# VHH binders against q9vxt7: the designs that were tried, part 9

Target 1, 187 residues: q9vxt7
Amino acid sequence: MPRPVLLIHGGAGDISDSRIAGKFAGIKQALRSAWGLLSPDNGSGGGSALDAVEAAVRSMELDENFNAGYGSCLNTSGQVELEASLMEGRDLRAGCITLLRDVMHPITVARRLMEKQRHTFLGGAAAQELALATGSERLQPGALVTEGARLTLKEFEDQVAQGKDPFFARTELTDDKPVPKTDPSGE

## First folded at step 23 (VHH)

Design m03
Fold by OpenDDE, look of step 24:
Structure m03 (fold): chain B 187 residues (1-187), chain A 125 residues (1-125)
Amino acid sequence: as target 1 above (187 residues)
Amino acid sequence: AVQLQASGGGFVQPGGSLRLSCAASGFTFSDYYMGWFRQAPGKEREFVSAISWSGESTYYADSVKGRFTISRDNSKNTVYLQMNSLRAEDTATYYCAADYGFSGYVTESTQYDYWGQGTQVTVSS
């Protein structure tokens, strides 16, 4: 039996030094969450690669150190619009969710979509319906909004108000770090 | 058709208060910064205040800071200007304007896409 490999990436935005430790810890937590499902030697490791990936992303969706789930970047209205996508290589399946609101784990909704094999991509009301119909809890409006995300939006708004380039805004809070002239992350 | 309807102007004594409202229609209100400008007779139109899409950020001319408060209700497509401690020099026609918000400075009138009709504010003893 081939040894499984798990790779996790926590983002490549303009991350301040003060945020590095938290992100690293979050990645480790995601790894722990997933690895137990992959490891055949763990006794409880009956999960698939898909289960492990979902577990890792669910962990990250709970961690405000990442721009997924809780702590997501806000739209211009100050709201969280969630996205998630999942792909499976064996059967070439995919599920994609966009504009989902007030759900803790968009990745799980994407998983459910993929498994239904009816649609590959759902957004907005349709995604919301799928989420709720398949067991996701509807959170209170604003439950996924963090102070960090709010401040990031405010910074962007201030940039716009000052006539600065709106196309290269930070997605991460930074302390005493200059704003880059280009988007290093491509986000 | 795009409309910005300002109201709430009137006569008030120095030290008094007024609240202006601007009701918007014909465009996606939440996609625009909203601003207030004013123009006194014989004077150029000047920036008073602006507010970002969500209302998270507000901006004020130095002359009105601490006295005026801008706010918005996106569910009602309305922007407000609470004017306290009014002075004679605040006398002007006040205009509501909308800026898509991806170019220029919020203080520059030329950046605003839509303008409403003015409402007169007169501060006099």
Scores: ipSAE 0.387, ipTM 0.758, lowest interface PAE 1.1, mean pLDDT 90
Fold by ESMFold2, last read:
Structure m03 (fold): chain B 187 residues (1-187), chain A 125 residues (1-125)
Amino acid sequence: as target 1 above (187 residues)
Amino acid sequence: AVQLQASGGGFVQPGGSLRLSCAASGFTFSDYYMGWFRQAPGKEREFVSAISWSGESTYYADSVKGRFTISRDNSKNTVYLQMNSLRAEDTATYYCAADYGFSGYVTESTQYDYWGQGTQVTVSS
């Protein structure tokens, strides 16, 4: 009878000192949103690991401290493009969504794909049609854009205009304004 | 404005069946867990059943498991409770509720964001 374990990773890259508290609080909230679904005290039936993972990621998608949903990095047109995927280990089922726009919870769209459709990967217009047809609200343009994300894009554009290498650029603002890392393939 | 309109209550004999519906408007229905609670006169409100955002997981109080079935139709913004093998103890006002899912404890009434006005179920011979 192994005890349940839930582990959350907030994303790769450097984390500035000014952002640590927000990311830590956000991870705790994601754990809080998910952990109860694994509890035997939630009545008979109970949630699966899939339910817990979906809940944790939904919490992060609402949280501007993470590069997921609200507050995601912007493309060079200043827009949020959404991806999400999930997989379960019992039967190796998976659902993958890419190039989705203006939907609050791409992870739930990925869950719908895994559970209700014949395809494993959908992107672009097909992913958009699935999201809307299965009940996702189409958000107003810009609803997922934050000021922090706009400033990060501005900093990236400024570095490019100065001739700096844009590879491995940070996806968040930092107190030290790091230069983009050199592409290792350029050695 | 947010509305949760429960319907389908009524009088039924012990052993009978009844189907409750709860129509939702004013919020993005598919982003919410939906739950049913009930309250008998002189009793505290108690958890009956809940269903996940897209219907993949269902939860039941032990007292109703095997007799009640929760379902949802996100295209109609409606959650249902099929009630079979009804007993006198099932007599109560039944409330539907919506929970975004910030805590994961579906049995805790205080975590639910929106509540319907309820529909009366009376089981008597």
Scores: ipSAE 0.394, ipTM 0.757, lowest interface PAE 3.5, mean pLDDT 84
Fold by OpenDDE, look of step 23:
Structure m03 (fold): chain B 187 residues (1-187), chain A 125 residues (1-125)
Amino acid sequence: as target 1 above (187 residues)
Amino acid sequence: AVQLQASGGGFVQPGGSLRLSCAASGFTFSDYYMGWFRQAPGKEREFVSAISWSGESTYYADSVKGRFTISRDNSKNTVYLQMNSLRAEDTATYYCAADYGFSGYVTESTQYDYWGQGTQVTVSS
């Protein structure tokens, strides 16, 4: 079996210098997480590609250095609306979630959708129902909102108020908080 | 409160079989990798097996590969360890553990968040 290849991207856009180190560290952590599962040295046989990529994204969803999961971009109402998608190429399956709220790992919900093979894309109430019905914890409202995300939204609002074109507004700012090493949900 | 209750241990002869079970409560079971570790007297705790969220991926120590099988039932919040062809060197206290899984190194005991009480497995003629 050929050696697996793992590629991770930590986001595009205008990333401030202050966020570079955190993002790099977060990407490395995601890579380590996924690669550790894939590696034959991590117990016999290694893990599946799906488990590996889910682990990587779950890692990133916990890391506020990325604007997904914990620390997601906010909508204009100051709320987190989560998105995630997962695809596998062998059987050409996909699962996509949008407008999910108060769930720690939308990637897991996307995978569950993919594995059900009933729908490819769910949003809003349907996505929420799927998440809860399949075992996801409903977090307290606002649990995924970070100070960085609030600052980002504020900057956006200020720019709009000034009559500036918001098309190229920044989508992530840092609040210089450490990355949590445990599940932020409190479990 | 988080609980991991292991059962199924006992005395068996070499070549015999046992099936361990670990019932979990107090946390979202399906969000955790589940693992089995064991500790023999005078030895350090060692990795035995682990299983991913849905059970798609399983991991085994070299010493138990081909003999042990880990599985899980998320609807029952339970992880199992089928142990076949048991050997004297398998004698140990076996521990069930839960890992949120973002670390990725399933063989490392330090990454596991929750631990259950041990169940004794004794393989002797």
Scores: ipSAE 0.639, ipTM 0.835, lowest interface PAE 0.8, mean pLDDT 90
Fold by OpenDDE, look of step 27:
Structure m03 (fold): chain B 187 residues (1-187), chain A 125 residues (1-125)
Amino acid sequence: as target 1 above (187 residues)
Amino acid sequence: AVQLQASGGGFVQPGGSLRLSCAASGFTFSDYYMGWFRQAPGKEREFVSAISWSGESTYYADSVKGRFTISRDNSKNTVYLQMNSLRAEDTATYYCAADYGFSGYVTESTQYDYWGQGTQVTVSS
């Protein structure tokens, strides 16, 4: 079996220096989670590529150092609207979720959609129904909203009020809140 | 409250079979990897098997590969361990455990968040 290759990207944007360390740590955690499953030489080994990718994204969705999942960028109404997509190249499968709310791991919902192969893309009420029907927990409203996300939206609103061009406004600010769960294995 | 209730243990002769079950409640079962560990008297707890969210990936200790099979039914919140060709060295207390689904080190007991009570498996002639 050829050695697998794993590539993780933590997003792009106007990222402040204060957020770099957290993002780097978060990427490392996601990488460890995925590689431990995937690698034939390290960790448990022998896991599927899909499980490894899902593990990486689930790690990132839980980490507010990234503006997806917990700590997602807010819409103009101050709400989290979640998106996730998953693709599998061997059998040319895909699952896409949009406008999902109050679910911790949209990537898992996307995978469930892909595996069912009834639809490629679901949004809103249909995505919500799929999530709950397949075992996802409905979180309390606002559970995924962080102080950083709220401040980011406020800055956007202030810029608009001042007549500034918000096209390149920041999409994430620091709130110095710890990650809900950490890997006890360390680096 | 979180509960993991293991059952199916007992006495069996070498070469025999047992099927362990672990019923979970109090948490979102489908969000967790499920694992089995065992501990014999005077020995450390050791990894036996683990299974991913949907069951696509399964993991086994070298000592049980080809003999044990782990499976899960998310609709029943239950994980199973089919144990065939049992040996005297398989005698131990078996524990079911749950790991929130983003850890890649499923062989490490410290990665698991919840543990059930043990069920005794004794293989003897």
Scores: ipSAE 0.555, ipTM 0.802, lowest interface PAE 1.0, mean pLDDT 90
Fold by OpenDDE, fold request of step 28:
Structure m03 (fold): chain B 187 residues (1-187), chain A 125 residues (1-125)
Amino acid sequence: as target 1 above (187 residues)
Amino acid sequence: AVQLQASGGGFVQPGGSLRLSCAASGFTFSDYYMGWFRQAPGKEREFVSAISWSGESTYYADSVKGRFTISRDNSKNTVYLQMNSLRAEDTATYYCAADYGFSGYVTESTQYDYWGQGTQVTVSS
């Protein structure tokens, strides 16, 4: 059997120096989570690629150093709206979730959607229903909101109040001085 | 309160079969890998089998491969261990355990968050 290859991406936005260490540690943790399942040389190896990928993303969803689950970037109403997607190349399946709330692991919900093969994309109330019907726990409202995320939103609001262009607002809190962004996509 | 209740142990002759069950409560079952460990008298606890969240991936100790089968029913919050072709060396107390599953090491007992009471399996002629 060919040796598996695992690639993890921790964000494409401008990452300040102060956040590099946390990001790196988080990526390493995600890597360990997935690789431990995949590695043919490990006693716990032999897991599927899907399970490994899900493990990596679940790890990241728990890590405030990322903004894909706990500590997600907030909308203008101060709420977490979760998104996740999963694809596999063997049977060309995909699952995508959007506007999910108060669920710890949106990637798992996306996985479940993919496996059902009923819909490719599900959002809002329907996504919520799927999550709960398939075993996800409904968290208390605001459980995924961190102080860091709240402060980031506040900074955004303050900048808008000052008449600054919100297009280049930071999506992550940092102790460093704001640096102008060159990539409009953000993180 | 978290509970893992194992059942199905007993006495069997070599070559016989048993099916263990572990019923879980008090936590979100589908968010956990489930595992089976066993401990024989005078020996350390050892990994037997584990199963991923959806059941897509299963893991087995070399000593039980081809003989044991792990499965789960998330709608019933239960994990199972079908044990066939039992041998004397399979005699042990079997434990069910739950792992949130982000460690990547399903064979390591220290990675499991919750443990149930053991069920005794005795294989003897």
Scores: ipSAE 0.799, ipTM 0.899, lowest interface PAE 0.6, mean pLDDT 91
Fold by OpenDDE, last read:
Structure m03 (fold): chain B 187 residues (1-187), chain A 125 residues (1-125)
Amino acid sequence: as target 1 above (187 residues)
Amino acid sequence: AVQLQASGGGFVQPGGSLRLSCAASGFTFSDYYMGWFRQAPGKEREFVSAISWSGESTYYADSVKGRFTISRDNSKNTVYLQMNSLRAEDTATYYCAADYGFSGYVTESTQYDYWGQGTQVTVSS
């Protein structure tokens, strides 16, 4: 069997220096999560590519440094509206979710949509119904909102109030904590 | 409260078959990898099998490959272990466990979040 290749990208926004360590640690965790399942050289290897990429994204959805899932960017009402998409090249399937709320792992819902092969894109109430019907937990309102996300929204609002161009507004977390002296991952 | 209730263990002769079941409650079952471990008398607990969220990926210890089959039914919150061609060395207490599934190491017992009570499997002539 050919050796698999795994690539993860953690965003290309305006990432502050204080967030670099967190981003790096989060990417490593996502890689570890996926590679452990995927690699044939690992005792826990042999998993499918889909399971591996889902594991990576699920890991990232729990990390506010990636402003998706937990700690997602907020809409103008201060709420989280989740999106996720998954595609595979074997059978050329895709699943896309939008306007999903109060679910921890949108990528899993997208995966389930893809596998049902009824719709490619599902949003809002329909996406919510799919999530719950297929086993996702409905979280308490606001459970995915972080202080960092709230502050980012506030910063955006302030910039708009000052007459600045909102076209390229920041969506990444602000520089609100010092950079650790050592790699928190221990690696 | 989180519960993992295993059943299906018993006494069988070598070459026989058993089917273990583990019924889960108190957590979002579909968000977890499910695994089976076993512990024989005087031995350490060892990995037997694991299954991914949807069941697409399955994992097996070398000692049980080709003989055991893991499966799950998310609509029933249940994971199964079909054990065929049982051997004396398969005698052990079998444990069901749940892993949130993003640790990347399904063979490591420390990665599992929840554990059930054991069910005894005895293979003897």
Scores: ipSAE 0.810, ipTM 0.903, lowest interface PAE 0.6, mean pLDDT 91

Design m03
Fold by ESMFold2, last read:
Structure m03 (fold): chain B 187 residues (1-187), chain A 125 residues (1-125)
Amino acid sequence: as target 1 above (187 residues)
Amino acid sequence: AVQLQASGGGFVQPGGSLRLSCAASGFTFSDYYMGWFRQAPGKEREFVSAISWSGESTYYADSVKGRFTISRDNSKNTVYLQMNSLRAEDTATYYCAADYGFSGYVTESTQYDYWGQGTQVTVSS
């Protein structure tokens, strides 16, 4: 029968050359975290596509290279606001959350919402209540904030103070740890 | 420094066989998928075969399936390509490449992190 397929895409937008290596490594780690759940020869006997997708996104939410969870961009108050959504193909059930705070894995909250089937889209205090009532840990305020995200907010504020339009400028900072590659093909 | 050294190319008649080897150093070989790609003069580089870090999963281009067999020996940091029933269209420079973890894109050359220098395979009557 058909081989399992897992595809991961990071966010849209321009990525500075200094950030490329970290994002590739993060995508590959997410694939590694999830692929074992699809393998029929895995010691766990395999898993569902939903389990694999959730595991992949949870890996990215822990990775500060992505605008998801830990290290995501900050609102103008310097806080992380979280969104996630999930949909399954069989019955097209979906769960979408927004304005969630202080939860490490918003994708898991979106899955819990989808499984309840009471609402498709939930935000703010209601999303927060769902997260905590279904077992998510409440993190200390600021636990998801990284120095990189603070610097990006500062650059946005500096551009506004100079009268520039920061929505068309790059928002990511240079990464000092590029991944080396070799390719003998030349072109 | 990372090194991938492909060898075992040469001249063969149609229907013949060759075995390519690619010796790796400078990285943890068992953490990487290994792939073989080929490029004929005037053509684009194309996927040939790939193998998972344990060897349990193997992938083949349709044009080589049933004729080529990929394998690896993690104790020797080496990946192999056994090529049987060779045809003139198999003539190319063969490159080995390494990709960290399973990327889901084993056929896409731009996803591979490290590349070997290549070894020439020529199949001619």
Scores: ipSAE 0.000, ipTM 0.163, lowest interface PAE 17.7, mean pLDDT 80
Fold by ESMFold2, look of step 24:
Structure m03 (fold): chain B 187 residues (1-187), chain A 125 residues (1-125)
Amino acid sequence: as target 1 above (187 residues)
Amino acid sequence: AVQLQASGGGFVQPGGSLRLSCAASGFTFSDYYMGWFRQAPGKEREFVSAISWSGESTYYADSVKGRFTISRDNSKNTVYLQMNSLRAEDTATYYCAADYGFSGYVTESTQYDYWGQGTQVTVSS
């Protein structure tokens, strides 16, 4: 049988030094959550690559270190809007969802869409109905919002009020400050 | 085998009411959107109403909005259409239909997998 390989990318964007360790720990946790599903030693039937990909993304959706699910970026109304997509190579099936709210695991909703094989892409009310009808729990409003995400939105709003280009605004709160210059007295 | 049995049609005066029922068997009812369509002789089949798997979302043609109400009872495998304030132009054969996997195009009859035999609604002059 071919050797399985699992690769995880944690997202694009500027990452401060103070956040690097948390993101790497989160990637390692996602790998550990998924790797056992690819092992031939997991009994009859084993896991598929699809199962492993879903498990890895579910781990990241629970992890506030990533822009997915819990702790993801907020829209300009201060709300989390969820997206996920999934594609498999055997038959090139895909499922894509957008504008989903108050669901912990949008990747699982994307998988359910792919498995029903009627559409590739759903958004808004249709995606919400699919999530609830297929067993996703409706979370309390705001359950996916973190303090860090609120502060990042506030920084974005402050930059826009100062006339700065919102296209290039940071998507995460900055943790870096310049250190004071050393005294020129010979140090 | 899959069966959709529509009932509750009949003759009614303008301004009257009817309640249509469609009993389903042979498939997992709660996995399907349900729809109502109608057709007068010599006319194209037209969309009337649809309801999501859980019943949370409902859809209506503009011509029936505010007069017709769709509902479903997943424990009884049945979809209903309450028809109030009936008009002569509502005269048609009414068909129930089931759409697996949610198509997003609830008004498109070609998206529906299973069809009932229909029930006649006649609104007399």
Scores: ipSAE 0.006, ipTM 0.214, lowest interface PAE 12.0, mean pLDDT 80
Fold by ESMFold2, fold request of step 28:
Structure m03 (fold): chain B 187 residues (1-187), chain A 125 residues (1-125)
Amino acid sequence: as target 1 above (187 residues)
Amino acid sequence: AVQLQASGGGFVQPGGSLRLSCAASGFTFSDYYMGWFRQAPGKEREFVSAISWSGESTYYADSVKGRFTISRDNSKNTVYLQMNSLRAEDTATYYCAADYGFSGYVTESTQYDYWGQGTQVTVSS
């Protein structure tokens, strides 16, 4: 049987020195959540690559160290707007979700969309209806917002007030403005 | 409070069939892998079967593969185990369990977050 490979990328952008350890630990946890699903020791003929990818991303969606789910950057209204996509290589099926709100695991909603094979891309109210109809819990407003994300939005607003080009605005503060990090169990 | 209520056990003759159900409450069922484990008298608890969040991926211990079928209905918060061609060796208390998926090792009972009280299956002529 082919040997599986799993590669995880935590996102583009500059990573401040104070955040490296948390992002590295988060990638390791995502690997732990996913790798066993590919293991022959699980009593199957082999796990599903789709299941492994979904598990890895779900781990990052819970982890405030990544711009995904809990701890996502905020729009200019101070709200989290969620996006996720999933694609498989055999038949090139895909599921893409955007403008989803208050759902812990948008990657699972994208997986559900891909499996239904009626649409490739859903956003807004349609994505929200799919999430709830397929069993996702509607979280309380603000449940995905972290203090770090709030402070990053404040810095963006300060840059705009100074006339700076927001095209290169950071998704997190630099180390000269560190903030306490909060794990998902601490907020 | 989290509850996993297993049912459907009983006495059957070898070669018979039973269908176990496990009704879940107190957590977002669709966010959890569901598993079945069993413990026979005088033996350690062992993995039987597991099913992914979507219900499309299933896992089986070698001893039950081809005879048992796991399924789930996320709209009813219920996981099922259809057991066919039962043997005396299948006699055990069967437990359902839920795991958010942080370990990826579906066969490891210590990785499951929530457990049901179990239902007895007895296969005897």
Scores: ipSAE 0.043, ipTM 0.539, lowest interface PAE 7.1, mean pLDDT 83
Fold by ESMFold2, last read:
Structure m03 (fold): chain B 187 residues (1-187), chain A 125 residues (1-125)
Amino acid sequence: as target 1 above (187 residues)
Amino acid sequence: AVQLQASGGGFVQPGGSLRLSCAASGFTFSDYYMGWFRQAPGKEREFVSAISWSGESTYYADSVKGRFTISRDNSKNTVYLQMNSLRAEDTATYYCAADYGFSGYVTESTQYDYWGQGTQVTVSS
């Protein structure tokens, strides 16, 4: 049997020392959620790898330490807009979702798109219809917004008001205090 | 309305075989993982088997590996469990369940969205 490998990356950007422990714990949790699914007994192997990748990303989408799902950075209207993509190596199938709102697990919607094999890339109303028609729950508006993301947006807006270049604005503030973890939906 | 109707249970002697069926309606069957769970009197519900959306991946509890085979027919909206070499300890109510998203724990009953009413399997005599 091939020796499976699972690698998780938490995203690019500056990470302050005060946030390293939370992100590290979150990566470990994502690994725990996914690793057991790489068993040789789970089918063709390609499906098992997809299962593991989806599980890892779903764990990160619930974890406010990551810019994915719950706790994502906000657009200029103070809202979470969701993106996810997934690709498998056997047949190079892919599913790409953008401009999705109020769904806990955009990675699962991306997988559903890939497996339907009619489109590779959907956004906006079409992605929203796919998510809801294939069983995703519509969350209450704001359910994916965190206090940390809101404060980060306000810092960005303050920098713009002072005439500073916001191009490298952080997706999170440096914080000496632990941030709370919450699960705002039942999924 | 979503419905999962399990059938095919009954009485069988040890070493015998049964085939369970679970007919689904009210949702797009091919977009769901399907699972089988069982519950004996006085015991907690336990995982038996699961199958991915397309059928590419199958999963089994250690206690049933080599004896049970899960399959699905997406054209008939039905999942099956072929149970061979049945033993007294397989006696239980068997439930089918549907999970829209893969959640990392196919064996975890709390991840399944819809449940059938169950069918009784009794292995005796």
Scores: ipSAE 0.000, ipTM 0.113, lowest interface PAE 15.6, mean pLDDT 81

